# VH-VL binders against o27280, part 1

Every score and structure here is a prediction.

Target 1, 266 residues: o27280
Amino acid sequence: MDSMNVPEVLEIKRIVEESESVKTFIFSWDFRREVRPGQFVMVWDFRDEKPMSVSLIDPVRSEIGISIRRVGEFTDRVHGLSEGDLLGIRGPYGRGFELMGRDILLVGGGIGMAPLAALADEATARGMRVDALVAARTADELLFLDRLEAAGVNISTCTDDGSCGFKGFAHERLLTLEENHDMAAVCGPEPMMFQVMRILDERDVPAQLSLERYMKCAVGICGQCCLDDTGFRVCAEGPVFWSQELSRVREFGRYRRDPAGRRVPW
Positions, changes and structure headers below are counted from each chain's first letter, unless a header gives other numbers; antibody chains are not in Kabat numbers.
F, E and O are the ipSAE of ESMFold2-Fast, ESMFold2 and OpenDDE, as the mean of both directions, binder to target and target to binder. V2 is 0.75 times the mean of E and O plus 0.25 times the DockQ between their complexes.
[cut] marks letters that were taken out.

## First folded at step 29 (VH-VL)

Design t29
Fold by ESMFold2, last read:
Structure t29 (fold): chain C 266 residues (1-266), chain A 123 residues (1-123), chain B 112 residues (1-112)
Amino acid sequence: as target 1 above (266 residues)
Amino acid sequence: EVQLLESGGGLVQPGGSLRLSCAASGFTFSDYYMSWVRQAPGKGLEWVSYISSEGDYTYYADSVKGRFTISRDNSKNTLYLQMNSLRAEDTAVYYCARGRYDYWSGYDAFDIWGQGTMVTVSS
Amino acid sequence: QSVLTQPPSVSGAPGQRVTISCTGSRSNIGAGYDVHWYQQLPGTAPKLLIYENNRRPSGVPDRFSGSKSGTSASLAITGLQAEDEADYYCQSYDESLEGYYVFGGGTKLTVL
């Protein structure tokens, strides 16, 4: 029952429609299996298994939430499920975010806001001041705004088309924000994270960034989540890395590898 | 205005070689990865090769691997395709294509195409 | 043989709606890779028509639309005009060793 390497079959307790393309699936969870913001789980629909972000960590209600964007065949099938249907969950895996200081900046793009929403809940519960920069292509794709507001987070938004908040990219908006944070946490498309990391490093703001890479074993033995130049395993030494660790990784922001090991540009 | 112009096509015998060029203008060439895409007469589109913006990595379709070499000279805003050991099945119009940049998805579509240059491999 | 399968031809009368399918597999569209569409008018180079499944570049009229579901994608053209007569190609990324950037076999649209 407490094996991290064997999927536990759980009922979907609730489904929250976060946007047209994103749903959060909520499960009862025994918190003897601790979960930290920034860790991931492997979700099994009895045909395929994919890593997914934990977006809700609620020990009081004994619940976790897993946010899933509809992008392909697996996620289409999962989005077709109803409350009471079953999914396999194994994990959590990976290194989560660490909180430090009093003032934290969150920078999230699209579904990357999922782990940051969980982190925001923890940070506010610890009495930290939380600023969040939430980015998307359009207003309809901005995630978790009501939840962040209810938690007392100071929200800035940006959209490519200007339909909500600042018109432009997250790193452009970041240049207009105050530089008084003790740390930052970043998750989103890797081109966004690269640009944001460069700005935060120039400002000497300690930053943690959550990377997305192909995973199979999720426990660090198959090598498919390894980063070039360093050998870091995203599933074991990450997915959350400090910016100092990522500054040694040539591929970050430039390319990734597909399941066949071929370079794919970003 | 953004333009791509292919040149260097022509008639070549099987086993021969040909070098195609693609002149780019109206954009910062060194910011974009580039591809060659070909179309045999009366047939569909087939991706041939791509090259990264700085030229430090390349990839090839299996049908041309080991025979074709993609390269670029960013100081001249020019993309090249060296074609060796040509075969009849390489007969096609060859298009130069620019990879579409998108902050959210990166490069995976071709947003600007040249008009193509015809390569005919026949004895 | 293309990795992405399209019907060889589709026809419609002016003003009608037509759709063009693009069927992939778990290694491309089903794996979550985006689908792009190109229009090729007779004797011309391809032109990007739809990118990222359903987005239109500047200058493409809104009567062209795209969608993606499961392992398949679809291009819809409403208010069909004589000028729409062309070949249409879908394109995606295939993560198998068999391909990389992949195109569909193409669909000839005839306006009756």
Scores: ipSAE 0.424, ipTM 0.769, lowest interface PAE 2.7, mean pLDDT 87
Fold by OpenDDE, last read:
Structure t29 (fold): chain C 266 residues (1-266), chain A 123 residues (1-123), chain B 112 residues (1-112)
Amino acid sequence: as target 1 above (266 residues)
Amino acid sequence: EVQLLESGGGLVQPGGSLRLSCAASGFTFSDYYMSWVRQAPGKGLEWVSYISSEGDYTYYADSVKGRFTISRDNSKNTLYLQMNSLRAEDTAVYYCARGRYDYWSGYDAFDIWGQGTMVTVSS
Amino acid sequence: QSVLTQPPSVSGAPGQRVTISCTGSRSNIGAGYDVHWYQQLPGTAPKLLIYENNRRPSGVPDRFSGSKSGTSASLAITGLQAEDEADYYCQSYDESLEGYYVFGGGTKLTVL
């Protein structure tokens, strides 16, 4: 078995168009290499390399899915690829989500739903009751709704413009919900996660949150993704963190580091 | 109605100082990142400085770093720009601008602009 | 000199389609930072026209549209009207300049 740190050149088996800006690329996967929801892989297009969430884990079909949002040069190139084309994949890396209890709440925003979709599959397979709050700017940007519904997930949608579901932000919708869960998993824009975490903490709901930071090595060596005042490396100790861990991270919900290590506000 | 109103502009000699103010109304001022953007006569827009919602983070363009200080008083819904050691090249209309707020943006757009206040640096 | 490059001027007749380009680099548009567009009518303050590459604020007609690809962005105006005569600026963020919001040099649109 090849080292997880060496990119494996894989053929794109299928491409699922999730939205106008998001595609899921399906690859054959050797499940002797375990992968968990919340972990990420490094995607290499032979010019650049970026971390991407694993959004589909299918051991029956021996496939994984990587969901990619079109945002810049790298993702533009990747979105230009077709089935049968090649990409380099190394990983998986990072700490994934842990499941506990019987009832789980998923709160996702935009592409943040990618790892949560995989988690939803795992949770439902374990017989858990899964509620998902899916947020996006507009209805056409809501991700994985059909997939989640098919899995038996109870979905609540939230859009900024009210084009689908609750009009407003995810944390605002959460405030209108009275039911508590055994645990929550959160992934999306960090301002969203920050607000959601606060509410969940007040309700004494254990929560895990997946962070996004600029990273290079993905193996905890370069320090590019270190979180201030903690030394936490998002690629190694994360990207999934417990709310108690994030309470120690001053920059959470406030800023991140750019490629030069400079502070960039959210 | 959401509104920004700049004041404090005027004529000043090189090396002099001015303090600009921007009065905000119609929205929760303390929830928004705020910026100053200037435009020299007949020229384009140039970002000058921005300040976080609580005022704990400030950033400056290299052209004004060390000379200008951005601040805010959320209790007064007012944004400030202290300009010291003014130069001729600082001559411009100065706009205060609100950073657009949502989950998906890092306040990287400006959705509300004032009408600007003119600053002229000349001997 | 501007971090983002725009054509100095474009022109079109009423009813025509015009396009304004905004060319950046790997440290701004190419890095994945969104592009925003502002309209500045003569003698007035800038107004947000397009945000996050292709979204329109309330009150902006659908004849205005934005797009982004690679290191460049574009503003398209269909059904050009006389009142569209203005300066247009693209804006983004550059990660090589700490905290720095960057603007294009501006494009003067003339309606013939």
Scores: ipSAE 0.395, ipTM 0.786, lowest interface PAE 1.4, mean pLDDT 93
Fold by ESMFold2, last read:
Structure t29 (fold): chain C 266 residues (1-266), chain A 123 residues (1-123), chain B 112 residues (1-112)
Amino acid sequence: as target 1 above (266 residues)
Amino acid sequence: EVQLLESGGGLVQPGGSLRLSCAASGFTFSDYYMSWVRQAPGKGLEWVSYISSEGDYTYYADSVKGRFTISRDNSKNTLYLQMNSLRAEDTAVYYCARGRYDYWSGYDAFDIWGQGTMVTVSS
Amino acid sequence: QSVLTQPPSVSGAPGQRVTISCTGSRSNIGAGYDVHWYQQLPGTAPKLLIYENNRRPSGVPDRFSGSKSGTSASLAITGLQAEDEADYYCQSYDESLEGYYVFGGGTKLTVL
């Protein structure tokens, strides 16, 4: 087993409160271990270990950032930590986003903006024009707006309740945006990603989508296989997929599978 | 007005059968998954079964598996529960419940409930 | 025997605050699954009271609130009124092999 599969115990250097429910934990990182936007790490709090997306990749400061939403027992404990406390990190794992062309559209819902914020930094550093559609239920849950603005990203917002930007869903806002992009990157809840993917496919915009449920596949442990359109099992390397790869997954956007492989509702 | 109206409850003997219906109105029935939830007299709520929007997947609580069959007819906006091999333990009010769709969470509450129909299994 | 544990009863006088707990495990609330709450007035069907831990459907007064932490959830009712006398149920999803939807055992709220 190589050194990437052994947790390294790291000190929390800095904590950024992104919202009431989301914190970014920043660590010193040796970039001889390359990290790409869209890859994830396994975060270990000495009791449990969970996959988390990388949201900050800063080789200049030798820093990596991990954004974590408070949702359950593990994330509650991690949110209770302070600067100087320790966490274990394994990785990175998985297939990251690939950049192409000069104009990129980012579509992020909630915490799904985390890997896209890292991608925006890389795209901007390459001199690409970056448009971001940032979606949430309400204004207080829109993530990374100041960071994206500082990076020179052109931001459009939408909120379900209309408290900031367009009132409605991300895919509805997308229909009203400029269609002049060489590629798109999408991350968020699967219902959002399904609707966004359909629009981007109709516009012939190459799109990459990031799905949390395929992170186990990226480390060679495929516990949740899906059927393609023909009923053949698909074990795809993720979490980032091209849209044509996902169009072969019968269950995408309709149902998910639990850890035991049972199909369950959204 | 969104409504769910159960019917078909009644008195049956142990080992008997009964078919419940739930008429839906005021929403696009074929867009929603549906459940049956029961409540024995003086007791709490117990989930019984679930059916997907197209009817291609069904799920059952262990206590009813093999005896109950959930089905739907989207052309008639109607949910059904066929109950066979009934036992005294099946005595309950049976509610038809609509699963809540959410763009963000994907996990369901039951946001619309019928008024229930009483099933009594007694000899 | 409920997967989610609630106290069998709670009581309070008009105007007071009461809370109703819902205790789960690592396979449900602790795994990050949402908690929903239902109110069942005497002789009526359940009604969705709180969804997604702390959100209120249209028409539910803001004196009803919910929260979730660790493996537990809580429903709070402030400014207690006689009409709040009802049974209250929490509900979540359990990822264990034995179930999909789970309800708490119910809590009878008595307004003194």
Scores: ipSAE 0.273, ipTM 0.686, lowest interface PAE 3.6, mean pLDDT 85

Design t29
Fold by OpenDDE, last read:
Formats: C-alpha cells, sequence, structure tokens
Structure t29 (fold): chain C 266 residues (1-266), chain A 123 residues (1-123), chain B 112 residues (1-112)
C-alpha cells in the first residue's frame, strides 16, 4: 500500500495572508516523499476534499506551502482555520513542471501563480534566469511579488485596471515582450492560458501549461478529469501539459466538464 | 453603442412553432457566447439556452430541451431561437443576453440585454 | 421555488441602507460559483448591477455593493434613492441542474 494515498493529518504551522482572498498554509513535510512544482495534493478538511497545487517547497526547513483562494464553502472553512489546526493531506499527485534551458518565462494569473512560485524557486536555485509575467484584475490581487523578487525573478505585472504595471490582459502584455525564452510555464484562467499558448507557439517557445479540472480520485481511476478526444487524465498525465499535447485537446480554452460530465463554457 | 434587439414574438397556439431573432450591434458578435432568458408575466427570470461564440456548442434548460433550438449567424450578427411544440407555460418575454467575457469570470454573467419580445401561447 | 432564495420584498426610506439576501446551496454558491445581481426597473429589461460577487460594471454607483459567504450572497444599497425602486435578481450556476444558469426569485424593493 502506497502511503501517499492515505491522508496524513498535519498541523498548520503557519498561515501567510497573500491577499484578501488568498492564504498560504504551511506544513511540515517529510521530503523522503518527493514533491515537484506543478504537482498537487488533496486537501481534506474532514468534510470535503479538494485538489490544491503546491506553492512552496522548502527542503531546508522541511516545509511545503499550499496557497488557497477563498471561493466556496470548502475554502471558506479552510480560511477560517488558524495556526495549529489540522488538515488532511494526501499526495503529491500528477505531473509537475520540467525545467529546461537557461531562460524561463513564467506567465501566471491569479491563484495560478501558486505552482509557478514554487517553480520559480527551483529555477532560480538552479541558476536559471527567470522572467515572470504576473497578472491579476487589480494590484491587490497580484500574488507572490515580494517572494519572487527575493528569489531574483524579473517581474512584469499586468492588471486589468492598470493599477499596477501593464493595463490589460496577460497575453496582451506578452505581445509587447520581444525576447524569447528557452521555455515557458503557464498557469491561470484557461482563457488566459489559451491565448498565451497561441503566442508562444507562434514564437516557437516550448511551453508547459497547468490545467484545472474537476478531480475525484486523483489517481487516474475514476476518469472524471479526462480531457475529450485524448483520454488524458489531468490528475495522472497532468496537470502540467506541453503545448503540443494540449493542441490535441479540443476542449482546452473552450469548455470544461462539471461533476456530472456536462459541458460548461469558460 | 452596444445593442441587442429581439423580434419574432407574437401569439401562437399550443403545439405551434415560433422563431425569435436577436440582432446584435456595436460589438464583435462572434466573440461572445449568447443566451436567451425569459420572464413569464409577473414572474422571475429563467435561463433558457446558450450558444458558444462559433455556434458549435449549445445548452438548454430542461424545460425546453428537445423543443427549442438556439442558433446563430455570425455573418449577420444575429441570434435565433427556434421554438417548437410550444406550451402555455412558455408564455413569457424572451430576452437575448450577451455573456460577459474576461479571463476571470468567463461568460457566467449577462452584461447586455435586449428589450425583449413577448411570446404568448394560447388557444 | 427558485434555486436561489430571495426575500419577496424589501423596503426602505430615502437615504437608508437596505440589504437583499440570496441564499443558495452547496451545489451553486457553496460550490464556488460566483453570484451576480441584476436590477430591473418597472417595464424594462434587466441590467447587470453586480458581477462576480462584488464587482460593479461601469456606470453603477458605489452605493451598490455585493458580498458572498458560504452558501449565501447579499446585495447592499446605501443612500437609498427613489430611482432604486425596482426588482433585483441574484444569479449563479448550479451544477446539480441540467441548466447551469440559475436566478433567484427576485426581490421587489420599495422606496418609502
Amino acid sequence: as target 1 above (266 residues)
Amino acid sequence: EVQLLESGGGLVQPGGSLRLSCAASGFTFSDYYMSWVRQAPGKGLEWVSYISSEGDYTYYADSVKGRFTISRDNSKNTLYLQMNSLRAEDTAVYYCARGRYDYWSGYDAFDIWGQGTMVTVSS
Amino acid sequence: QSVLTQPPSVSGAPGQRVTISCTGSRSNIGAGYDVHWYQQLPGTAPKLLIYENNRRPSGVPDRFSGSKSGTSASLAITGLQAEDEADYYCQSYDESLEGYYVFGGGTKLTVL
């Protein structure tokens, strides 16, 4: 029996308030169980379970961080927790990001910056040049700026209202950037990722994108997170996909499926 | 000016058919998901159907499935609702509505509405 | 009988603050779907008033505000004016229904 599939009850060591709607929960972690940026864990609050990306990986302090946006009943409960409270964590699951080359571009939107922040730490630790395009609706929704800066990341911000950085959408900002990178990692709203991928493909920049789909088992069995026309399971073959893989996925940027398997437009 | 203008409403007998149209102007019609929402006299709002930007995906409320067909002609900036097998409970003002779009909210709200067209199903 | 529950009516005097509740469930608001609000003046089409729980479209006064918590949402109107007399509808998604878009039953706001 693989212990990774059994929820481990962990104490919340620290809580970092990233924004009004986002908190990072930090846990002690046994790094004999390896975790990679882009992978996710299943968070269990003893009433419900949800997949969450790992946003912090610190082998020195033996800690991981999970950033959670307050969006519904589950996350409302989690956001009501305090340091010292308990959560169930199982995982990690899925395919994480692969680093290649010397220069990497990160394009993140909202909570999508969570896995990218972890990736940024790894990339910079490896001596890579990291450029990050961080997007949000407003300045107060931009995530991890101080952390990224401290890591040596070159940050470009983008906000819908122009309250910080470029006024407009991330893909629009990307169009203004002429420099190519050895690879790109993208995570955020799927409409953003869809547009960003198109631009990167046109520029022949290898890109990895992290997808979000409704997950149940997280182990590739139930098929709830299968992508149409490919059979890709987001929890097993993903959540990180190469752009050429996603080019085969008809639903990407177009729709997702709800728990009943019905199409829901983005 | 962004505008939606419904037409085609009228009186029809139960079991009859009617085709509604919605003319869009002031925006790139083909970039937006479109919906029909209806309101029975003195009642609340009820979503009826939506169609994707390119028209390749459609969805219907259970109350109209199998009877109504949503379609669009992007070359004419027009949304349609073919209503067959009409029932008395289909009597309502029918609004065409544009799905609001951005990265963050998708098409989950309706930011532009037409004036509505009245459909009366009665013997 | 609406999926989202609203009070049938609320009233207030000019200048007062009024609140309209929108109660959902775990399959809609509680599932994380955003709540939107519409204002419908008598004899007119609905108008988007609040989107994504608490955001105002251009042209909507800051007297109008929205909030969401748990399985419920709320529309608040401060400095109530005579022109605010209208029907107000909340709207969200429900993943348990074939039709995703769901509306509240509507609330008639009377300015006394």
Scores: ipSAE 0.419, ipTM 0.795, lowest interface PAE 1.3, mean pLDDT 94
Fold by OpenDDE, last read:
Structure t29 (fold): chain C 266 residues (1-266), chain A 123 residues (1-123), chain B 112 residues (1-112)
Amino acid sequence: as target 1 above (266 residues)
Amino acid sequence: EVQLLESGGGLVQPGGSLRLSCAASGFTFSDYYMSWVRQAPGKGLEWVSYISSEGDYTYYADSVKGRFTISRDNSKNTLYLQMNSLRAEDTAVYYCARGRYDYWSGYDAFDIWGQGTMVTVSS
Amino acid sequence: QSVLTQPPSVSGAPGQRVTISCTGSRSNIGAGYDVHWYQQLPGTAPKLLIYENNRRPSGVPDRFSGSKSGTSASLAITGLQAEDEADYYCQSYDESLEGYYVFGGGTKLTVL
């Protein structure tokens, strides 16, 4: 039994309000336990447990950040917490992003920017050129812009209503950007990722995409996050997948399985 | 103008069958998930069935599973509901509804509704 | 029996503020699924009024607003007008049921 599977009770060191609906919770972290951008942790509020992406990895300050969007009872409770309060954290789990090349394109939507923000920090620290396409419904929902800018990321914004940057969807904005990169990392709504992947494939840009599925165990046992046809477990073989892998996944961009195993359309 | 127009409703005896149609216009029909929602007289709304944009995935409420079949012909911009083994409790106005689509929420709401067609199951 | 619970009726005078509640559970609203609202005028088909908890389609006045918290949602109507008299339905998704889409029982709004 790996000790990483036992939740560690950690104190919330600080809370960053990213938007009206998103908060980043900062925790002290023992970096003897390696964590990579794209990996997730299971957050336990002593009542329920949910997978959350790591959005900040700071070995200098010995901290990690977990960004959480307020969507339901669990996240409502967590958003009600204050600095000094306790949460259980186990992990990290899953396959994270792999950096390659000199130039990387990040395409993120909504809370999908969480793991990409962490990836941006790593990429810039390695001296890579980082371009980020950040998408949201409206300007006030765009995440991590100041952080990305401070890291030296070249940012392009996209909003449905045109309140900031390009008016339209991320894949539409991407079509207007003709420059190719050595690699792309994508995270956000699956319809967005599906469209973005198609464009990147047409351009022969290697791409990694982070999927979201219902996860329960996070250790590849329960099968709740298993993708049809391939048998890929999002918690084990993912959540980060290469575009070539996802090309084999019929359900990608089309549907997902709910907790009961039913097909839910995107 | 975006429009949905239901047809095929009528009076049928218990155990009988009806086939409803919904003609879509004003939008790219093949891009949208479609649903049937019904409303019994003086009652609330009840989701009946949905079908994926390409027609390759269908789902049904437990109340109609095994009796109703949803289908579509994208070349004709038409949605269908084959209703077999009809029961008195199936009496309702049947609406075809388009699933709302965007990047963020998928097809979790219905943004376009037809006028509905009345189905009466009675002896 | 509706999965989402609404009051059967609410009433208000012109110009007043009224609210319609929609109570769910851990398997629907509490699970993080969005709540949508529909207005159904007498003898007509439902019309999408609010989507994704608090967003208004084009043409819907800003006097209509939605909110969501915990396992419940609420529709608020300010500056109540005579034409607002209608049935209102909340809608969401329930992961514990065989049917994906669930509706509230509906609320009849009477303008006094």
Scores: ipSAE 0.350, ipTM 0.771, lowest interface PAE 1.5, mean pLDDT 93
Fold by ESMFold2, last read:
Structure t29 (fold): chain C 266 residues (1-266), chain A 123 residues (1-123), chain B 112 residues (1-112)
Amino acid sequence: as target 1 above (266 residues)
Amino acid sequence: EVQLLESGGGLVQPGGSLRLSCAASGFTFSDYYMSWVRQAPGKGLEWVSYISSEGDYTYYADSVKGRFTISRDNSKNTLYLQMNSLRAEDTAVYYCARGRYDYWSGYDAFDIWGQGTMVTVSS
Amino acid sequence: QSVLTQPPSVSGAPGQRVTISCTGSRSNIGAGYDVHWYQQLPGTAPKLLIYENNRRPSGVPDRFSGSKSGTSASLAITGLQAEDEADYYCQSYDESLEGYYVFGGGTKLTVL
């Protein structure tokens, strides 16, 4: 359906400064177009269009929130906008998270907490117990802590420099957490996700990972298929994958990783 | 204190071979990725090669693939660069550099450098 | 020719502020990869000056700072001193080069 691929021009209703580098843009949204945690939208600033994660899903207020980290030309321009300015929004796109069981672990690094914040709201609304491990380089970059606390989420933090919570990497903190979750949802920098996935796989915890790199595939822009480990082509629709699905795709990532999660060229 | 010391540079003819060494001290060598970076006289820096902490991953710049081999001996805290089929354009100071892992990007900065060893390829 | 572009030279008076630019593209800095900076004093090896865009290693004076925006990064030096006269290189990763580390072409800073 071609109408699904045309950006709807929406007014920025509210801007929340989540950190020095992350802003959440709030829009009115007609929830006849349902949005699930883990899905994304294409944001169009009338020059360029980029995929961005949905971080707030509020059917009661008829609002969605899109969290955007300032990292390059496009996001610099969007961060310069004000309430009342216009953006084009297409979507939602992609496979969202699936919830199972009663106890869920969220592991988020930096902006990766955005889709997980939306998932936390849904999980708590369903009566699940939610533990979240929130990681950043520094305390100033920890995202959504107040929102998660207000939702009743049990929060553990870690920072590279130890300025808040555990000093170290998310996967190192994960080793000290309880191992009795029914599932996990993971989103953040790929080195973090790789290390966290290894630990969760060893513990037999079903895990879903959200990978920004595969958002283009979910919209159909890429056009390239990944090969599974048997050589058959698959179109692994993302950005959210079960860990089992991801382990079967030999082109996972654009490069290989060593046991520590460092990127190495093919 | 953390130190890297290159050796093995010198004058060689085109087509010749040379083996560079880099002695590491003051840190746990086997925990780190290591690189070679070169600088031609009067020119900028050019990455040459890197090797993983256990030596099971190696990669080379296109300009040296098939001619250079990076290796390491963790029991001796030493990094090596075997250079074969040398060319005039390989003339440079060769630096040994230690990788600083960036967990958020997965790529290294180079936080410790040796003083370099000069390789001159001339007839 | 370098993937990351730096001005060949920059000059400043003692005590002043100088900025050295590093311009990349959509496949490196513009894609969000971190930028690191190195100082090379005359006749010496490079030394890490700034890592992860704006972090300063132990022993580097606080008058050195870094920033990143868009497809570009900047190294700022305040309170310029004669001993700051050196070559400065930026470094990042370029995803179009199959995992290659890339350096800028270098900037010679002259203290007038």
Scores: ipSAE 0.250, ipTM 0.641, lowest interface PAE 3.4, mean pLDDT 85

